VHH binders against Jacalin-related lectin 10 (JAL10). Designs and how they scored, part 14

Target 1, 292 residues: Jacalin-related lectin 10 (JAL10), of Arabidopsis thaliana (Mouse-ear cress) (q8gwi7)
Amino acid sequence: QKLDAIGGKGGKQWDDGADHDNVAKVYIRGGLEGIQYIKFDYVKDGKTIDASIHGVSGSGFTQTFEIDYQNSEYIVSVDGYYDKSGTMQALEFKTNLKTSEVIGYPKGTTKFSLGGVNGKMVIGFHGSAGKVLNSIGAYLTTAPPTKSQLVGGLTGGEPWDDGSNYDGVKKISVTYISTLIRSINVDYEKDGQVVTRYHGMKNGDTEEFVIDYPNEYLISVEGTYNILPDDNVLVIRSLIFKTSKGRISPTYGFVSGTKFVLESQGNAIVGFYGRDGGAFDAIGVYFSPIPS
Short names: E, the ipSAE of ESMFold2; O, the ipSAE of OpenDDE; V2, 0.75 times the mean of E and O plus 0.25 times the DockQ between their complexes.

## First folded at step 4 (VHH; framework vhh_7b18_3)

Design r6
Fold by ESMFold2-Fast, scan of step 4:
Parts: sequence; C-alpha cells; structure tokens
Structure r6 (fold): chain B 292 residues (1-292), chain A 118 residues (1-118)
Amino acid sequence: as target 1 above (292 residues)
Amino acid sequence: QVQLVETGGGLVQPGGSLRLSCAASGFTFDDYAMGWARQVPGKGLEWVSYIYSGGSTEYQDSVKGRFTISRDNAKSTVYLQMNSLKPEDTAVYYCARGSWGYSYFDYWGQGTQVTVSS
C-alpha cells in the first residue's frame, strides 16, 4: 500500500520504492531552515541496501535511528512536522519496540502521521526534496509473524514446526486422554486452500474446535504442563483455545502443573510448533497482526 | 468381567471431609493406573486425580493440597480422601481404570454422589 506524501509541493519528486523487506537505518540532517536531507538503508533478502540521499548533502552532524531488523523490529509509523511554506521541519520514527527522538525543530509547524495501521509496517519512502525535504510518504506491507516462546517439555520428544506462512487457522482437532494431550491436527488456510498438519499420537478421544476464518481468528492457546509420573517427562497436560469473537473452547485433557498463556494483543495465531513423541511434549505459536 | 464399585459419597458441610473407595474386580489391578473424575450438574466431566501402577500420583489444580489419592493393591481398591470440601466440589464422582502407558480410562464405575452444602 502506497501512502501519499504529506508536506509542501516544492522540490523534485523522489521514490525509494517498496521492493524491500524492511528498513535498517534512518539518516537525517536537520537545520534551522528545515530537514536538509534524509537517507534510508533498506533490507532485501537479508542484505542491507543503500539508498540515495534526498535533499542536500555535505559534511557535518547527521542523526541516525537504527532498526534491529534481525530481531523483528520494524517501523510502524512516522510523525512529520511541516511549516506554512511547505518545508519539513522535523520527523519522529516509531517502531514496534521504541520511539526515536524528535529530529529537527517542530515549533510552529503542522503535525501529521504516516502509518500506524494495525498489522502493517513501513518498508519504503517517497516524497519531494530540493535544498530541504518538502514532503514525505511511505509504503506499507503486512508485518512479519512473530514466534512465541516454547512452553512445556523442552528436551523430550522430537521437534516439529509448521511455520508461519499461513493466512489463518480454520480448525483444530485435539486428541487427548484423561491425563494429557496426545496430538493436534490443524487445518490452516493458505491462498484459499486448506492445508492440514498432524502432530502426535493418534490414540485418544478426539474433539474439534472450528474457527469461522476469516470472520473469526484464533487468538489464544492456554494450558498446563507437568511432569508425567513414572516416566519423569514434562508434557502438555491441557489445552484451551480462544477466538477474536470471545468464544472459548472446552478444556481438553487434564489441568495439572504450570499454567501458560500464548496470546499477543492485536494478533492472531497463524502457525504452531512444538515437540512430540509418546505424548505432546511442548507447544509454541506464531502470531500475525489481525487485519484492520 | 471388569467391575468398579464406588462407595463413600454423601452429604457434608463446607470444610468437611469424605473418603471415597473404589473396589475393583475382573482384572489384574496391579497392572493398571486408576483415577477419579467428577461430573458437576450443567458442566462437563472433569478429571480429579490419577494414580499410576507404580504409585505416583497426579491432581487437578483445583483439588491439589486438599485431595489425596491412594491404592491398596492387596485389596484391589483405590481411595480418594477429600479434605476442606467446598460447595464447588459437589458432583457425581466416578472411579475409572486406566490402560497401560499414556492412559485412556476404558472402564468406569456407576458413580457416587458428593454434596457439599450447609
């Protein structure tokens, strides 16, 4: 999605495009006349790409703002401040983890915001510039999924991972016995098609929890884990699922031991990972922002 | 023929105690895990406690510290000692036999009513 440039109509149009996975670093030179230049380092296929300077170059002090893109930090929004002549006087960057200093001189200006759309991140910029920055706009894309902690028995069984490349969850079938969870069978949706993934042992009572995707999202997995006596193995004992419509599943399995909640405000669960063997040893999830 | 016969239910006041017994017959008792489950009116079946063939025990969080499961292999009997009873513990309590390994309950008793009220 392309957000129109905001500011003055002066200067020459510039465009860094949207063919990037993330922004790595922002370089800004401010002055009394306005923002003198702006430059972005972008990320594509794991590599940092230099972009052109927009505005006037020169030696002197440049303020920088770094994005920790390797740890899933991304720009959420940019606040800009322009004066009555249409000159950009100040900028402030906000990521999912931190906010920059206000760079420049915002006194006597009009404030605007680019981005801040739930589930979106900034991957590129465009605008106009001459001797100063006159306008700035942005390119948005869907923010990447985030990986939860792994809960349960971290050493038993064998690891498995469905990944995060699904659009949503349509159904979870849980197989359980009186003392623990044995398996999950997940129906994901990807590009209008159902993809089914099964993990664990088939023996047990099986119940289905159907989600009305895309009108309803799976948002939470709660449960318990505990040592299984006689075997001295830590396993998932119970599971409960919750949806964006406030619907709560029955409790599957046996409530025992340490409680956990895998939930992230504003996000849906789009994938599962874990460990299994003779029992369902551990579980984790991937979160992706719910579209607004 | 496998049989499980529960006894010991009844009416008790909040804070009181009851001991449930389950007499098992028709199988090699020592080879099986045993458990207790309860059904509250208007609610589903809830697992309460489990005792493995080796003697290790498990408790649902809501009863932990208040209930104690035990077994007497010589008598083929499993017990549930219930202390500090609450109105929320009012239910029909079922004795059940677990299968080997990670256990299904494959046989159930007829249940015994526990009522906790003042």
Scores: ipSAE 0.010, ipTM 0.450, lowest interface PAE 9.6, mean pLDDT 87

Design r7
Fold by ESMFold2-Fast, scan of step 4:
Structure r7 (fold): chain B 292 residues (1-292), chain A 118 residues (1-118)
Amino acid sequence: as target 1 above (292 residues)
Amino acid sequence: QVQLVETGGGLVQPGGSLRLSCAASGFTFDDYAMGWARQVPGKGLEWVSYIYSGGSTEYQDSVKGRFTISRDNAKSTVYLQMNSLKPEDTAVYYCARDSYPYGYFDYWGQGTQVTVSS
């Protein structure tokens, strides 16, 4: 998707295109008269692509903003600020993990935003520039799933990872005992087919939480983790699931210790990862945007 | 014959205290962890407290600092001391024997009613 350039009509048109997997780095040279130039390093097939400077190299300080593309960071939106003459005075970049400082001088300007569409990421830029940056536009594509932090015991058990290549979750079966979680069994949907993944021990009471996918999405996993005495290891003690329709599961297991919530506004859970052994040591999730 | 017999339930005002006892028989008490669970009318069962065979204890956050689990191996008895009781603590309380070190329960008491009201 191509978002039209916003700003003034001055300068020469430039276009870096959309044939990129990500943006690696932003270079901006600011000045008192406006942004003097902008340059992007892009990523394609795991390699950095050197792109052209847009504007002039004039006098000024070059500020940089790095995207950790190797750890799935990407630009979600850009806020721009242009004056009444149509000169770009400031830019601010937002990723899925951080927000840049406002680069430049936004006082007395008109603010606009590019991107910020749920489920989309910025992979390219276009606009116009002469002695200053006059306008900027963006190319959007579907954002990849994002990986939550891992919560619980980070050193016990063995790691496992279901990945994020599923369309949604149809059912979670939780096996628990009075003090902790023993296992989860997840029914995922992929291209109309059910894919089942099981992690942990089967000894315990088992309860099912069914999601009406694709009319309903799993959006939240809450729970607690605490040290297991005698064994001196952290394990997941309880789990609660929530859906996009406001349904909340019963509490599985035993509420004890540190509370956690794995949730991301506008996103569904599409995968699980974690650690397990004799107990369920740790849990994390993958988020993907809910279709509009 | 394995038996767990609970006593000590009753009616108490908010802020009051009760002590529950669970007398165990028919097995080697010292070898087993024990727990207390409660069932609020119309809701599911929730575990409250757990005591390992070695004497280490665990509590749900909602009762931590107010409830104390203990055991007397010579008497084959587990106790739950409940202080600063709240209306939300109103439930049937069950003691249970753990057949696994992590709280998979195989034998349960009959339950004892605790009612916290003015």
Scores: ipSAE 0.013, ipTM 0.438, lowest interface PAE 7.3, mean pLDDT 88

Design r8 (from f5 with E99S L101S S103G G104R Y105S)
Fold by ESMFold2-Fast, scan of step 4:
Structure r8 (fold): chain B 292 residues (1-292), chain A 120 residues (1-120)
Amino acid sequence: as target 1 above (292 residues)
Amino acid sequence: QVQLVETGGGLVQPGGSLRLSCAASGFTFDDYAMGWARQVPGKGLEWVSYIYSGGSTEYQDSVKGRFTISRDNAKSTVYLQMNSLKPEDTAVYYCARGSYSWGRSYMDVWGQGTQVTVSS
């Protein structure tokens, strides 16, 4: 999606395009007359791409803002500040993890925002510039999933990972016994197709928790983990699931030991990872923003 | 024939105590783990406590510190001592026999239950 440039009329049009996976770094030089230049380093196929400077080279202090794209940080939105002549005087960058300093001189200006659309990230910029930056616009795409911490027994069983390349969760089948969780069987949706992944032992009582995807999203997994007596290894003892419509599953398994909650405000669960063996040893999830 | 018979249920006031007993017959009692579960109105079946053949115990968080499970292998009996009882402990309490499947416990025999009512 292309967001139109906001600011004044003036300068020459520039366009870095949208053929990028992320933004790696922002370079801005502000001055008393306005933002003198802006430059972006982009990411494509794991490599950084050095883009052109927009504006003019000159004297002044260059401020930088780095995005930790290797750890799934991305720009969510940019706030701009332009004066009565339409000259860009200040910019502020917001990621999913942090907010930059306001770069430049925002007092006496009109504020606007680019982006801030739930489920979207900024992957490119365009605008106009001459001796100063006159306007700025952005390109948005779907934001990548975020990986949760792994909870439970971190050394028992064997690791598994369903990944995050799913659109949503349609159903979870939990197999449990009186003392612990044995397995989960997850029905994911990807491009209109159901993809099923099974992890753990089939021995036990099985119950299904159906989610009305895409009208309803799985948003939370909570439960408990504890050492099983005589086995002296940590395992997942209980699980509870919650949806975006306020629906809560029954408690599966046996509530015992340390409590955990895996949730992220505004995000849906789109994948699972963990460890399993004779029991379900550990669990983690992947989060993706809920479309707005 | 394998049997589990619960006794000791009744009416108590909040803050009171009860001791439940489960007499087992028809199997080698000391080879098995034993547990207590309760049927709480509106909540379904909830596991309360577990005692392994080796004597190790575990408790559901809401009863930890208030309930104590124990066993007497000579009498083939498992007990649940319930202290500081709350209205939400009102339920039918079931004794169950566990067995090991792949090194984990699975309940395969149940008693008929005993009613515990906590009210003023």
Scores: ipSAE 0.021, ipTM 0.483, lowest interface PAE 7.2, mean pLDDT 87

Design r9 (from f5 with E99D L101S S103G G104K Y105S M107F V109Y)
Fold by ESMFold2-Fast, scan of step 4:
Structure r9 (fold): chain B 292 residues (1-292), chain A 120 residues (1-120)
Amino acid sequence: as target 1 above (292 residues)
Amino acid sequence: QVQLVETGGGLVQPGGSLRLSCAASGFTFDDYAMGWARQVPGKGLEWVSYIYSGGSTEYQDSVKGRFTISRDNAKSTVYLQMNSLKPEDTAVYYCARGDYSWGKSYFDYWGQGTQVTVSS
C-alpha cells in the first residue's frame, strides 16, 4: 500500500520503493530552515541495503534512529511537521517497541501522520526534496507476527516453538487430567494445507475446539498456572479459548492459581510456543493482524 | 469391595456452611489421594478440591478460602468443609479415590453423590 506524500510541493520527487522487508536505520540532518536530508538503510533477504540521501548533504550533525529488525522491531508510523512554506521541519518515528526523539523543530508547524494502521508496518519511503525535505510518504505492508510473553513455569520441562509462519488455527485438541493440562495438538492452516503440531504427553482426557477458519479466528488463550503441592513444579492448570465471533470453549483442566490472558486487540493467534514435559509447564502465542 | 459413601448434603441459605463427609472402605485409604468434584444438573463435572496421600491440598480458585478439605486416616474418611456458600455452589458433590502420579490421574471409584442446594 502506497501512502501519498504530505508536505509542500517544492523539490524533486524521490522514491526508495517498497521492495524491502524492513527498515534498518534512519539518518536525518535537521536545521532551523528545516530537515536538510533524510536517508534510510533497508533490509532485504536478511541483508542491509544502503539507499540514497534525499536532500542536500551539508555541514552539521546527523541524527540516527536504529530499528532492531533482527528482533522483530519495525516502524509502525511516522509523524511529520511542515511549515507554512511547505518545508518539513521535524519528524518522529514510532516502532512497535519505542518512539524516537522529535528530530528537528516542530513549533509553528502543521502535524500529520503516516501509517499507524493496525497490523501494518512501514517498509519504504518516498517524497520530494531539494535544499530541504519538502514532503514524505510511506509504503506499508502486513507487519510480522508478534510474540506474547511466556506464562506459567518458565524453567521446568523443555522448550518448544511452533513459530508464526501459519495463516491461522483450525483446531486445538487439549489433553488434560483432573489437576492439569498434559498436552495440546494444534491444526494450523498454511497455504490451504493443514499442519499438525503436538506438544506434551498423550495420556488423559482429550477434547477438541474447532475454529471455522477463515470465517472465524482464535483470538484469546486464557488459563491458570500453579505449583503442584507434592512435586514443587509450576505448570499450566487450565485453558479456555475464545474466538473472533465471541465463542468461548469449555474450561479444560483445573482452575487453580495465577490467572493469565493472552490476547491482542485486532489480532488472531497464529502460533504457539511453550515448555512441556510430564505436564504442560508454560504457554505463549504469536499474534498476526486479522484481515480487514 | 471398594465403597465411598457421601453424607452431609442439604439445603442452606447463601452465606451458610455445610460439612460433607466421605466414608471409604475396601482399600488401604492412606495410600490414595482423595478428591471432591461437583456437577450442576445438565453441565459437566468440575473438580473442587484434592487431598494427596501426604496431606497436601489443592482448591479450585472459585472455592479457595471458603472450602477446606481434610482427611482422617484412622477413620478412612475425607471431609469437605464448605463456608460462605453461594448459589453458584449448588450441585451434586462426589467423592472420588485417585492416583495423582505425574503423567496420569486415575479416578477408579466414585461415591453416589450428595446434593447441596444454596437457596433462599
Scores: ipSAE 0.074, ipTM 0.560, lowest interface PAE 6.0, mean pLDDT 88

Design s10 (from c3w with T97K R99P T105S P106E H107F)
Fold by ESMFold2-Fast, scan of step 4:
Structure s10 (fold): chain B 292 residues (1-292), chain A 120 residues (1-120)
Amino acid sequence: as target 1 above (292 residues)
Amino acid sequence: QVQLVETGGGLVQPGGSLRLSCAASGFTFSSYWMGWARQVPGKGLEWVSYIYSGGSTEYQDSVKGRFTISRDNAKSTVYLQMNSLKPEDTAVYYCAKGPYYSGWSEFDYWGQGTQVTVSS
């Protein structure tokens, strides 16, 4: 999606395009007459791409704002401030993890926002510039999956990770015994195909929780973890699943110990990771925005 | 042959107390977890409490602070002390022989159950 440039009508049009996976770094030089230039470093196929400077190059103090794109940080929105002459005076960048300082001089200006659309991230910019930045617009795309915290026993068993490269979850089969969770078997969908991933031991009672993907999304994994007293091993004791239609699964396993909820407002679960061995030691999820 | 015999059930008023006992035979009692599960009318079986071979205990959230499980290895008996009983605690209570030490195996032998009715 292309968001129109906002600001003044002066300057020469520029466009960095939308053929990027993320923004890596913002370079901006403010001054008393306005923002003198702006430059973005983009990410494509795991590599940083230098873009052109927009505005005037020269000597002066350049401020930078870095995005930790390798740890799933991305720009959510940009707030801009332009004056009565149509000159961009200040900018503020917001990511999913932090907010920049207001760069420049916002007093006496008109404020606007680019982005801030649920489930979207900024991947490119366009606008107009001459001796100063006059206008700025943005390109949005669907935000990448985010990784939850890992809950449970962090030192037992062996790590596993299904990743986040799935469209959705179609079914979860849980194997449990009276004391704990033994395994999960997840049917994912990817490009119209079912991909099945199994983690843990097969011995126990097995129950299935079916999701009506793509009309329904898995949105929550709730459960408990606790130590097994005789083994001194911290393991997942119970699991409950919830969908976007308000359906709640039965409780699998035994509710004991520390409670956890893996849920993110507006997001669906699209992948699992964790640790397993003789028990299901730990669990985490990947979240992706629900289409709106 | 493994045998589990429950006693101590009965009728009690809300806020009252009961103590269930389970006499076990046919296995090395001290080496196994023991547990209590209940069948609430119209519901499936739900676990209430475990006592581990080492003596550590666990409770379902709804009974935590009200029920106490204990064991006497010399008598091969497990107990469930139930305090502050509620109508929702009305169920058939089953004693079960659990995993050997580690909790990795399922509960494999069950008593015949004892009825607990909480009513005024």
Scores: ipSAE 0.200, ipTM 0.628, lowest interface PAE 4.8, mean pLDDT 88

Design s11 (from c3w with S102T W104Y; at its last look DockQ between E and O 0.41; V2 from the best seeds 0.00; counts 0 for: pae E 6.0 > 2, framework grips)
Fold by ESMFold2, look of step 5:
Structure s11 (fold): chain B 292 residues (1-292), chain A 120 residues (1-120)
Amino acid sequence: as target 1 above (292 residues)
Amino acid sequence: QVQLVETGGGLVQPGGSLRLSCAASGFTFSSYWMGWARQVPGKGLEWVSYIYSGGSTEYQDSVKGRFTISRDNAKSTVYLQMNSLKPEDTAVYYCATGRYYTGYTPHDYWGQGTQVTVSS
């Protein structure tokens, strides 16, 4: 999807195209007379591609904004500010994880927003530039699922990763014993079929939390992690699940130590990853935008 | 063979106290964690407190400051001192033990339970 360039008249049109997987870095040179140039480094097939400078190259200070594309960061929107003379005076970049500083001087200008479409990310830019940057537009694509932080014991046990290529979660089964989580069993839906993934030890009491997918989505996993003093290991001690219909599971395990919450507004959980090694050491999730 | 035997339950008025004991046999008591769980009417089984082999303890929030778990390794006995009892503490209380991260994964071992009733 191509979003038309917004901003002032003037300059020569430029177009970096849409044949990219992500944006790696933004370079902006600006001053009191406006944004002098912009340059983007793109990602294609795991490699960084340096694009052309758009505007006037010269001596001076260049401000940069890096996108941690290797950890699932991507640009979701850009706020722009242009004046009556057709000069772009300021830009602000937003990703799924952070917001840049406002680069430039936005006072007394017309503000616009580029992008911000639910479930979409920016993979390319186009616009117009001459002596200054005049206008900017974008290419959007469907954003990949986003990986949460990993919580719990980050070095204990062995890593596992279900990935994010599932339509949703249909059921979670938690097996626990007196002081810790032993395992989880996740029933995913993929193309109308149930795919089951199991992580941890099977001994203990097992409880199920059924989700009425696709009428209901898993949206949050919360719990606690703490050291097990007898083993001197940091592990997940309790888990609670929440759904889009406001349903909350029982607390599985034993509430102890540091609380965590893995949730993202407007997103469902579509995958899990973590670590286990006799106990359930750590947990993380994949988020994907909730449909419609 | 592992055996856990709870004693000390009974009927008590709100605000009263009880002390539960769990006599353990059939394993090296000093190397195992010990714990108490309860079956509250209308609720599932919930864990109340743990004491680890080194003596450190954990409590669910609803009993912190009122309940104290302790152990006597010489007597192979774990205790739960329950003070300021409330009607909500009415339950069957079970003693339990196990080990984590062993060469052979142990199962939880449970006692038969002792009834605690906090009423009128």
Scores: ipSAE 0.047, ipTM 0.511, lowest interface PAE 6.0, mean pLDDT 86
Fold by OpenDDE, look of step 5:
Structure s11 (fold): chain B 292 residues (1-292), chain A 120 residues (1-120)
Amino acid sequence: as target 1 above (292 residues)
Amino acid sequence: QVQLVETGGGLVQPGGSLRLSCAASGFTFSSYWMGWARQVPGKGLEWVSYIYSGGSTEYQDSVKGRFTISRDNAKSTVYLQMNSLKPEDTAVYYCATGRYYTGYTPHDYWGQGTQVTVSS
């Protein structure tokens, strides 16, 4: 998705393109007469790509804004100010994790916001520049899911990972016995089809928690983990699920030990990963923005 | 045939105490874990406490510090001492044991249940 450039009508057009996976670093030289230049380092296939300077590289101080793309940080939006002459005066970058300082002098008469589309990230920029930066636009793509921490027995059993390449969760089937969780089966929605993934032992009682996707989203996984006394193994002992409509599942299993909550504000759970042995050892999730 | 018979239920005021007993027969009692679960009509089963064959005990968080499970292997009986009872403890309480040696048994044996009512 291409967002039109915002700002004045001056300078020459520049376009870094949309063929990137992320933005790694922003370079800005601001001055009293406006932003002298802007430059970006992009990410493609896990490597940083050095892009060209847009504007004039004269004397001045360069400010930088680093994006921790290796830890799933990405630019969500850019706010700015430009004056009546069409000169960009100040910019502020917002990521999913933090906000930059205002770079430049916010003395422009016009304030704007570029991006800020729910579930999207910036992967490229375009605009115009001459002696100063005149305008700035952006390319958007779908923001990637983020991975939660793994909770429970972190060293027992075998690891599994469904990934995050699903649109949502439609149903969770929990199998449990007297003292612990045995397994979780998840029905995912992917491109209008249901994909079921199975994890853990299937011996026990099974209960289902149905989610009305796409009208309802799984947003939280809570529970407890504790050591089994006779086996001295740390495992998931109980689970509770919550949806975007405020529905809460029954408590599955045996509520004992350390409590945990896997939840991310504004995001839905779109995938699971964990560890399985004779019991369900550990659990983690993938979060993705809830569509507006 | 495995048989579990619960006794000791009844009506008690909040803050009161009850002691449940479960007489077991039809299996080698000392080799099996024993447990208590409770259920409110229309709601799911809630496990309350376990005592394993080795003597280790577990309690659900909601009853920790108030309930105590114990067993007498000579009498093939498991007990649940319930102190500081609350209205939310009201339920039918069931004695249970696994088909196999440990709590990994997928199918449990159950008693008929005993009603516990906590009300002022």
Scores: ipSAE 0.178, ipTM 0.649, lowest interface PAE 2.6, mean pLDDT 91
Fold by ESMFold2-Fast, scan of step 4:
Structure s11 (fold): chain B 292 residues (1-292), chain A 120 residues (1-120)
Amino acid sequence: as target 1 above (292 residues)
Amino acid sequence: QVQLVETGGGLVQPGGSLRLSCAASGFTFSSYWMGWARQVPGKGLEWVSYIYSGGSTEYQDSVKGRFTISRDNAKSTVYLQMNSLKPEDTAVYYCATGRYYTGYTPHDYWGQGTQVTVSS
């Protein structure tokens, strides 16, 4: 999605495009007459690339704002401040993890925002510039899913990760024995097709919980984990699932030990990760925004 | 052949007590966890309590502080001491055993059950 540039009509148009996975770093110089210099380093295929300078290249202090793209930080929005002639006087960058300082001089200006749409991130910029930045616009794309904490036994078993590249969850089959959870089998939907992923041991009683995707979303996984005393292993003891329609599954397994809830308001569960071996040791989820 | 025989059920008034016993045979009792589960008529099975081979115990929240599980390895017997009984505790109580890490499908062995009725 292309967001139109906001500001004045002055200067020469520039466009860094949208062919990027993320923004790595912002270089910006404010001045009394406006933002004099702006430049972005972008990320493509795990590598940083630099773009052209926009504005006047000269002597002076350039402020920088770094995005920790290797730890899934991304720009969610940019607040801008322009004067009566449309000259950009100040900018502020917001990521999913932090907010920059206001760079420049925002007094007596009109404030606007680019982005700030739930589930979207900024991957590129465009605008116009001459001796100063006259306008700025942005390119948005779908933000990566958010990864929950991992709960349960964090050192036992073997790690697994289904990732987050699914549209939704259609069914979860839980295999359990009287004392613990043994495995899960998840039916995901991706581009109209079912993708099945299985984790854990198949021995036990199996129950299924069907979700009416896309009319209903899995939104919550809760349960308990505890040491299984004689084996001295920390494992998932019980699981309960909840949907966007208020439907709650039966309790699978045995409720024992530390309680956990994996949920995020406004988001659906679109993937699972965890640890398993002879039992289901640990579980975590990926969240993605529910379409409005 | 594994065999579990429950005794001690009966009719009791609210606030009363009962002690259930389960005599086990056909396996190395001391190496297996023992547990009690209950079936309310028309509803699913609910696990009540476990006692592991090392003597550690676990309880369902609704029975904590009221029920005590214990075992006597010399007699191959597991017990459930039930105090402060409530009408909601009315169920058929089953003794069960199994092994956490069996190499194949976990086989929980079940007794025939003993009826506990809590009513005035």
Scores: ipSAE 0.350, ipTM 0.716, lowest interface PAE 3.2, mean pLDDT 87
ESMFold2 (binder alone), look of step 5: mean pLDDT 81; pTM 0.821

Design s12 (from c3 with K31S G98D S102G G103S H107F)
Fold by ESMFold2-Fast, scan of step 4:
Structure s12 (fold): chain B 292 residues (1-292), chain A 120 residues (1-120)
Amino acid sequence: as target 1 above (292 residues)
Amino acid sequence: QVQLVETGGGLVQPGGSLRLSCAASGFTFSSYAMGWARQVPGKGLEWVSYIYSGGSTEYQDSVKGRFTISRDNAKSTVYLQMNSLKPEDTAVYYCATDRYYGSWTPFDYWGQGTQVTVSS
């Protein structure tokens, strides 16, 4: 999606396009008469791509803002500040992990926001510039899901991964015995269809936790892991699920050992991964922003 | 036929002690892990303590240091010694047995429960 440029109509139009996977770095030179230049380094197929400078290089201090794209950081929005003549005076960049300093001089300006659409990321920029930046616009695409850490027994059993290509979770069925978790069975939704994925051993008591997707989202998986006495095997001992409506499941299994919480503010769980064998060895999740 | 029969519940003041007993029959007691679970009013069933066939024990964080599980294989009995009781320990306490890993034919047997009330 192309977001229209905001600011003045002065200067020459420029366009870096949308054929990028991410933004790697922002270069900005501010001054008393406006942002003197802006430049972006983009990412395509795991490599950085140089783009053109927009504005004039001149003399002065250049500020930079780095995006850790190799660790799934991306720009979510840009706040801009333009004066009565439409000259861009200041910019501030926000990622999923941090916010830049305000670059330039925002006093006496009109503030606007570019982007900030839930589930979207900025992958390109366009606008107009001459001796100063006059306008800026952006290109948005769907943001990738974020992968959590893996918790539990990290070397036992066999790995499995449901991936993150689901819209949400509709139901989790947990099979457990008095000492540990044996399996999970997850009903995902994708484009209005239910996709069911099963992991672990079927022997034990089974209980289900139903989520009213899309009116309610799974947001948290909490539990414990410990070495099982006499067998000396590190496994998931208990699980608890929480939803966006404040609903909390019963505790499944037996609370023992190290506690963990897999949760990310503003995000829903859209996938699971882990390790299993005779017991459920380890668990991890994929997060995606909750739609507004 | 497998049977589990709990005794020893009652009314006790905060800070007091109770000893629960569970008499088991109908299976090879010494080969199975034994546990205690409780049903708190307004909440579901929660595991309290477990004792494995080899004698190793585990406890929920909320009872650790206050409760002690033990077993007497000759009497086919499991015990729960409850010290420093709190109002939050008020529940119906159940004895249970469940087989972990190996034979793939788990026993999941529960007793009828015994009421523990901690009140002043």
Scores: ipSAE 0.013, ipTM 0.398, lowest interface PAE 7.8, mean pLDDT 86

